# Miniprotein binders against Protein ANTHESIS PROMOTING FACTOR 1 (APRF1): the designs that were tried, part 6

Target 1, 330 residues: Protein ANTHESIS PROMOTING FACTOR 1 (APRF1), of Arabidopsis thaliana (Mouse-ear cress) (q9lyk6)
Amino acid sequence: MSLTELDDGLVRRMAMGAVFSDFGGKIHSVGFHRTDDLLVTSSEDDSLRLFDIANAKQLKITYHKKHGTDRVCFTHHPSSLICSSRYNLESTGESLRYLSMYDNRILRYFKGHKDRVVSLCMSPINDSFMSGSLDRSVRLWDLRVNACQGILHLRGRPAVAYDQQGLVFAIAMEGGAVKLFDSRCYDKGPFDTFLVGGDTAEVNDIKFSNDGKSMLLTTTNNNIYVLDAYRGEKKCGFSLEPSQGTPIEATFTPDGKYVLSGSGDGTLHAWNIENPSEVARWENNIGVVSCLKWAPRRAMFVAASTVLTFWIPNDGESPAPADPPTDQQQ

## First folded at step 20 (miniprotein)

Design h2 (from w7 with Q17K E25K K29E)
Fold by ESMFold2, fold request of step 21:
Structure h2 (fold): chain B 330 residues (1-330), chain A 81 residues (1-81)
Amino acid sequence: as target 1 above (330 residues)
Amino acid sequence: SEKEIRITIKVPKEDAKEVLRKILKLAEEYGAEVWIEFEDGKVIIYITVYGSEEAIERFIEELEKLAKEEGIELEVERHEE
């Protein structure tokens, strides 16, 4: 697909395509490679699975019985992953693994966190990454070295994200506060703090829009907020049904004009955020969706529960032109 | 302090699901890694186990028993890095 503007019609036409139902439990996280047509999943069945999203095929599966699998993301290399541990981390400190799906090996452990990692973000520009943990810390790492590069202490459950250029990162914490840091001098502390007024629930996820102008927040009480990324002013917000204590995930479309989210009742929703309105609602048969991400460079998103589903436009083609052919008046 | 062993198993695709299920049950007992590759007509399973000499010996014995029952060959490589 060409990178074109999405419109309400294309979003409404998104429909379930490929389905993968052979997971032995819940899918914990999903992640796209930044540029290649690849997706990775982590699951309660202790698997990491690699998918070709262009052809809707599972490419590889591995199982990790010592630590399980929890959060997962690609590095910049299409065969290399960072994965967080679900089990056996307190006694070993082996909270994070760098591994190769090509070499079938763990390349490095990153030790330090004393509790489960709940947020994981790879730098878009270099081999740095961040992890946020229930041990009330955010750690900064470099793939090339074992030693933790920096530690930030905070309150509550952290969520972390880099902006698209990797120059700024954001950390959300208890009380709805989002702190912004300069990636190159984070030891000086945050240069700004945004508040999501009136909501005291923990922010469980942060995402930046591709153009860097907007920030998407989800809370543990199933509210979704879109903020201006420069000033922190709320652009819009949406409330959804609770997901029984498990955070739901929301995602921007690549143009930053739409937000999609699951809901505790099992439905999927899409909103136009420039002219706030719900543009689509989908009933589905896979239950409550806990993982939802729009692909970085395609008109396609994935939704997962115990089942992974790929969603594409009903016609399977690029979005319609802005001026459809009905003859221009002269 | 611990030792590492790597094992390679090649299984016909028609047998792979049941063999993998049994391998995964064994791997859970020993905290093993199981890496899977698909080839034409077969599945290649790489197993990495960490542990004491005694635990590794027991794992190998149980895996050899499974291999005999399923009529498959094991390639065992001891690895310390």
Scores: ipSAE 0.603, ipTM 0.866, lowest interface PAE 1.5, mean pLDDT 85
Fold by OpenDDE base, fold request of step 21:
Structure h2 (fold): chain B 330 residues (1-330), chain A 81 residues (1-81)
Amino acid sequence: as target 1 above (330 residues)
Amino acid sequence: SEKEIRITIKVPKEDAKEVLRKILKLAEEYGAEVWIEFEDGKVIIYITVYGSEEAIERFIEELEKLAKEEGIELEVERHEE
């Protein structure tokens, strides 16, 4: 299906189409496969779940009680995942794992982080991936090699993302600083640094838009910033209700025109970032949405808390906004 | 020397919930990984256990006991790596 051009009307028509409620706790991370209609979730019950998003069907579950599950992402292969660990980090150093959902096995361990991995991203162009940890480091990896390829020592909580070309990665740091690195020569340090002025909160998450023109920052204070990826200028910003103990996630639409986010009050929001305005708000009864991503090739997003929800356009004609009651001239 | 053993279990869908609960508990005790696939009328459970030969044998014994208690025929395909 051609990605139907997203407009404000389509975004407003998004509605919950499927619900999964058997997660035994909070969902920590969700990830889409880049090309296939697959979703993976990581939950507090130490499980990864694989879903067919075309049919809204759970395909596989795997439980990893020894290591737990935290951050998860797909590799380029539809059956292969990277997952971070929650347990035994200090003793084993096995903070990251490469898994085959087809072979039902761990293919590789990536050792080196000394604390929880809080950010994980796959290169869009090769078998490289990057992790950020509470140990105040970012590590660069290759799926084919157990050894860490590079280490960046940072201040504060790291958030990491690749651009869609895989040429640039960004690291968000303490004080609202975003450092940009050339993926081919990151050892030379950042080539640029952007500052989100006035917000001293740590950045919880960073994303690039698919067109590479925008970055999306989510702070621990539930502030969302859209930055120009080349100039670092703030295009827009949104403030959401605080969520104690549960970070929110914001996401771009595939076209980069909209941003969606959860809020501390359990609501979901969508904004047009070209003309900064809220275009939709949804009351959600699933609590604070900790994971929120738009599907790469569908008019679909997922919102997750302790429940996983799939959102799709409602085929029902949105009832025409009721004509404002004609003021009967008395 | 640590060994890896992979075990495949087929469980009727009707029994799967309780069997899985018990398997997951056992897996936690032994640090095993559990992979679950859904087929028509059955659940396929793959278990990977790592450890000493003695630890693995104890795990298998407990798993066989569990299977007997639940009335499930374990097709234990042992893949030793």
Scores: ipSAE 0.757, ipTM 0.919, lowest interface PAE 0.4, mean pLDDT 90
Fold by OpenDDE base, fold request of step 21:
Structure h2 (fold): chain B 330 residues (1-330), chain A 81 residues (1-81)
Amino acid sequence: as target 1 above (330 residues)
Amino acid sequence: SEKEIRITIKVPKEDAKEVLRKILKLAEEYGAEVWIEFEDGKVIIYITVYGSEEAIERFIEELEKLAKEEGIELEVERHEE
C-alpha cells in the first residue's frame, strides 16, 4: 500500500500482526531505518535488537552490560546504529556509541555528556547527529569524529529533532518553548522560538512531520501538541492518562495526517490532525506503551512496552465507527 | 596494557537458550559485549572482552569450562591493540 492511501478507515483497521516477548524488561527506544525494512529496539536488559519488519523476524541481538542501552537510532547505513549508555556516565563520559551490527563491534565512542541522554536524532542528509541529555545540554556530533562539534546549554530536559531537509533542528525546552536553529549556523542561536501556551511541563519528545509542516511535542505529563512548523501556532492538542514515570511516545504517520500515541491506561490512540478528532482507539493489553513509531514506508506502526508489537491493516471490514456518545440530555 | 579478544561460539538451536543465559552472566561479570546471530538450526554468539591479560585469560578459562560442560564449539580470536 502506498503511503498516499492512508485514510481514517485504514487507520481504524490497524491491528496487532506480530508480538515479540523475549525482552528482559522495558523497551526504552525504537528506531526505523529510513529506506530499508529494518527496526531496532533498545531495552532495559541492556540489549539492542534488530528486526526485519517485512518478514516480522528478529535478525540480531547484542548485549552491552558495561554501558547499557538507552536511546537508539539508525544511521544512514542499515547495519550501523547510534546508542546511548545508561551506566558509567559520570566516570567515563561515554554517553554515546556508534555500533556496527554487521561487524559486531563498537566503531566509536562520543564523550561529553555527564548524565543520561534522553533524546537522540540523526541528520536526514549527512553523518551529523544530535543528542539531548539530563545534563541540560544538547550536543552536536559527526559520526566520523570523536570530538563534539557543538554544545548548547539549555534549561530543563532537552528534546531534539531535525526537519526532513536537515536544515533546521528544533530543541524543546522548559516552559513549553521550542527553539528552531539553522543546522549550518546554530552558534548564532535560534532563529525562531515557539511557545506552547498553558503547559509548563517538560518536553519528553519532539518530532517533525515528513512534509515538514508540523511538529509534534509530547510532554512529561502526557500532553501532546501539534504545532505549525513555520508559525508555531498550535493546530491541536490532546491529553492522555498519566503514566507515572513511564514517558509515552507519540508519532506522526508518514503522510503527516495522523498522530498516534500511547496512554497511561495502556490504550493506543490515533487522531486526525487536519480535522482534530480521535479516529481510533485500541486496547492492546501489553501495558503502557513507552515507544511508538510508524514505519517510514509501510502501513505499519510498532508499539513497545515490555513487549514489541507490530501493527498492520487488518484485511477485514473496518469496525463500525464507535457511535459518538449520544448526549442523552435527560 | 588492555587487550581486546573476540570469541565465536556456535550453539545448536536447542541448547542456545541455556548456553546464552550462562554466557550473558559470565559476560556481565567481565564487562564483555555479546552479539547473537540466528542461523538455521544454530545460534552464533560473538563475544568481545576488554581487559588485562590476566582478566582475559580468566574469562577464556571460564568460557572453555562452560563450553566443555555444554558440549559446544569455541573459537577464540585474539587482537592486541
Scores: ipSAE 0.735, ipTM 0.913, lowest interface PAE 0.4, mean pLDDT 89
Fold by ESMFold2, fold request of step 21:
Structure h2 (fold): chain B 330 residues (1-330), chain A 81 residues (1-81)
Amino acid sequence: as target 1 above (330 residues)
Amino acid sequence: SEKEIRITIKVPKEDAKEVLRKILKLAEEYGAEVWIEFEDGKVIIYITVYGSEEAIERFIEELEKLAKEEGIELEVERHEE
């Protein structure tokens, strides 16, 4: 069974369900497994936590006191993760760890980055992954070997993403530029560059939609842009309230028709990107949301700050009314 | 050279919160990994420490003191590759 088809009404009916509030600090990163009903979190309390999203239960917790936890994602195996380090990076070079939550052990270290990893993306098709670091490099890795497979040097803070087929990857850098690479031939340089017109703020995050038609960009000045993935043309853009040192995250719904985002004022927002308009706006009681992702195969999303919340449809209750019905967006 | 030791602890669920808090405080001093599994009525705690023989021996001594204070048993296993 795959995802229930989403429409404006279902998105509007999303409401907070399960809440997990026993984290000892901010949640840094959340990630869903591509196919299984699993979620992983990383936190300022040095924990990695695994959740069963079907039953809304914490399955496992681990603490990593030597390196802490920062960026995290699943591999293709439902019990295996890649996690970046916050501490003891310079002394050890152990910037990235491949670990098993089933075997309760570290499987491999990927050494090379000289500064914190700020972007991490697993290939959707094979055992390759990419990491972008404040050392101004993007590294390409293979889970099966320790050695770095490739290095791309750039300026600015990198953000990395694979498209849904893994044939293309994107790297954002200074000046609002997003460079596109052929995954098979990245050593020949980028084959295209997308620019977000009049906004030169750093791109903080990149995502591709599952339908392959769109790219989602978030910037350090709290703008969100949806671009056509084929030509790089801006479909729409949204500006959110600033936050002091708390990054916002935006996410596609699995069908690629909606975008959700946090805001510096502590609200959550949803937009229909096929008929550009704000569909829903939610107030919440967990403060500014820094982690926000929609589950790949369920009508469910998670929003996190120092608290993790699961959101599911609430039949019989409507969210706050959306903005005017006829908005036009850049 | 750097050595690795792995320790397994089983704690009744009612005692686990306080025991874990103390274990995590000790683990912070030594940069340990702490892996936790939940079972019916019990919590299983796996601790992995990397370090010199001296550091590992000190960790074990401190953990054994904690174990005696809390009435828990330790299972120690050396990991060699």
Scores: ipSAE 0.584, ipTM 0.856, lowest interface PAE 1.7, mean pLDDT 86

Design h2 (from w7 with Q17K E25K K29E)
Fold by ESMFold2, fold request of step 21:
Structure h2 (fold): chain B 330 residues (1-330), chain A 81 residues (1-81)
Amino acid sequence: as target 1 above (330 residues)
Amino acid sequence: SEKEIRITIKVPKEDAKEVLRKILKLAEEYGAEVWIEFEDGKVIIYITVYGSEEAIERFIEELEKLAKEEGIELEVERHEE
């Protein structure tokens, strides 16, 4: 599957296609497989669901009544997942589990975190992954070993991400601090640290662009910052309407040229970040979108609330270009 | 020590919706995992329960009652933790 060429017109033509409304509650997390046409969801109904995105078909559903489901991502194998627990952490320590959708079983638990995992990132290059927890730690793991490989103690709510090559990872923490680490020698401490913008809200998510140029930060108050990936210089920022208890997710397009986000008022937004301007705004009818991700190899994104929607280009008329709101930050 | 039981249920597609609803309600009471596969004409349900010997025996008894009422067969596999 090849990366799709994107431009302002294509982004404007994105429209809702398939809809899945059989969830028994809010969708907590969505994740694409890096190369295969697969999507996984976690939900308040304690399910993990696997989807074929090429055919818009649910392939599999599992329910986990002991721990529920919270954060989820694929490993490199298309049938294997890492999922964080929502319930029964204190008595068991079973904060993370590695599971097979092919074998229909839990393969391994990763014990150590003392509070809910709020950030989860699989290495793009090997079997390592990172988890950030409300226990104010970031832990590094290897899929093949039960024991935690490393622990970093931080302040506030951590957010974690590997860069596109897996050579660098970033940790965002209280006060807008972002620390960059060499993945191979993180025990030496960060090689760079910078502060973003003076926003007092906690960062709840970090992503690196696939082109290696940009880092995307999202705060619990629905502010978005786009930074130069390794210098920490702010390229632009956007303020979106706050949402009660449902922080927004923002996402890069695969080429790194656009950012999409939800908003507390239920709208979806898209910006060109090379020439900062809002290129699209959609009024959608599924409420506040809390999960939003662009597929790694397709002109497609998913937006989720209690409903999962697939968005694909419409060959009909495009929406008029949206003007940036006058109160948004750049 | 905590024990593990795994149960496999095969249900005709036309009966699966109500059987699954009852299984999920029971699974919530015991914190079970329920894994579902869709096949032509059938639904395959795998149930994994962890717990004390007493809790697992109660779960099995309740599931056996459900299975008898619905005319479905169970395959039980017992593991030591």
Scores: ipSAE 0.597, ipTM 0.862, lowest interface PAE 1.6, mean pLDDT 86
Fold by OpenDDE base, look of step 20:
Structure h2 (fold): chain B 330 residues (1-330), chain A 81 residues (1-81)
Amino acid sequence: as target 1 above (330 residues)
Amino acid sequence: SEKEIRITIKVPKEDAKEVLRKILKLAEEYGAEVWIEFEDGKVIIYITVYGSEEAIERFIEELEKLAKEEGIELEVERHEE
């Protein structure tokens, strides 16, 4: 399916199409499968939920009361997930699990983190994945092996992401530093380091655009920065309302032209990053959105709090934005 | 030696909410994993429990009691690691 070219008009036409409210708490993490029309959620009720996004249908739920659920992502296989634990981390060391939603079982435990995993990402090209933890480490893993493949010791709260080519990964650290590593020789240290000037807040999340040209940083102060992935220069930045105790998530569109984010006031925002301007604002009645991602191959995004919402283009003529009242100078 | 047991429960959709609530409570007590699949007219519940033989037998007994009370069929598969 050709990704319909996203334009400002299409973004403005996005509307809530489906709502799922049967969550026993806050949704911590959402993830799309790269190729299949699948979404996974992780929530405070210690459950993972699998959804068909094409039909807006819940497919499966799994509850993990012993370990809990925190960060979640798909592997390359549409039925296999990586999930981080919330409970019993010190006693078991079982901070990450590889599980099959087809076989209804845990396939492997990945031991090594001593504290909560706060960032999790899958390599786009192989069975490697990376985790960042409050233990101030980033660990590199292979789905096929229980043993950790590599450890990076860091300062501050780590956020990790792969580029779309899987050749580079980025680690955001304390002080607004973003370090870039070659995935094949990360042991040699970072090949580049960018500094996001003027913001001393910790980075909550880092993402690459699909074209690999841009990085998206979200801080604990709800500042969003779009950086050039090669030069580290700030392309644009946005400030949102504070959200006490709830980190917000920002996302690229698949084409890398737009950024969407939640705000501390419960609103959703979309910006054009080529010509930095707000193109859409949505009032949302689900509270502060903690998870927000655009679907890899659809004109669709999800926004989650204690409720999961699917957003799709409305086929109706979007009411023309009310022209700002022309001050008739009399 | 820790054992693994996998249990499958088929529940009519109309009864699934209450049965699931009870199963989830029991699973929490034993640290069991619960997987729920939705089919037309039914819900399939897969339970994986880990523990000593004695702990597993107690879990099965409680689950059988629950199944009897709710009129549900249980399929128990035992895997020894």
Scores: ipSAE 0.728, ipTM 0.904, lowest interface PAE 0.4, mean pLDDT 89

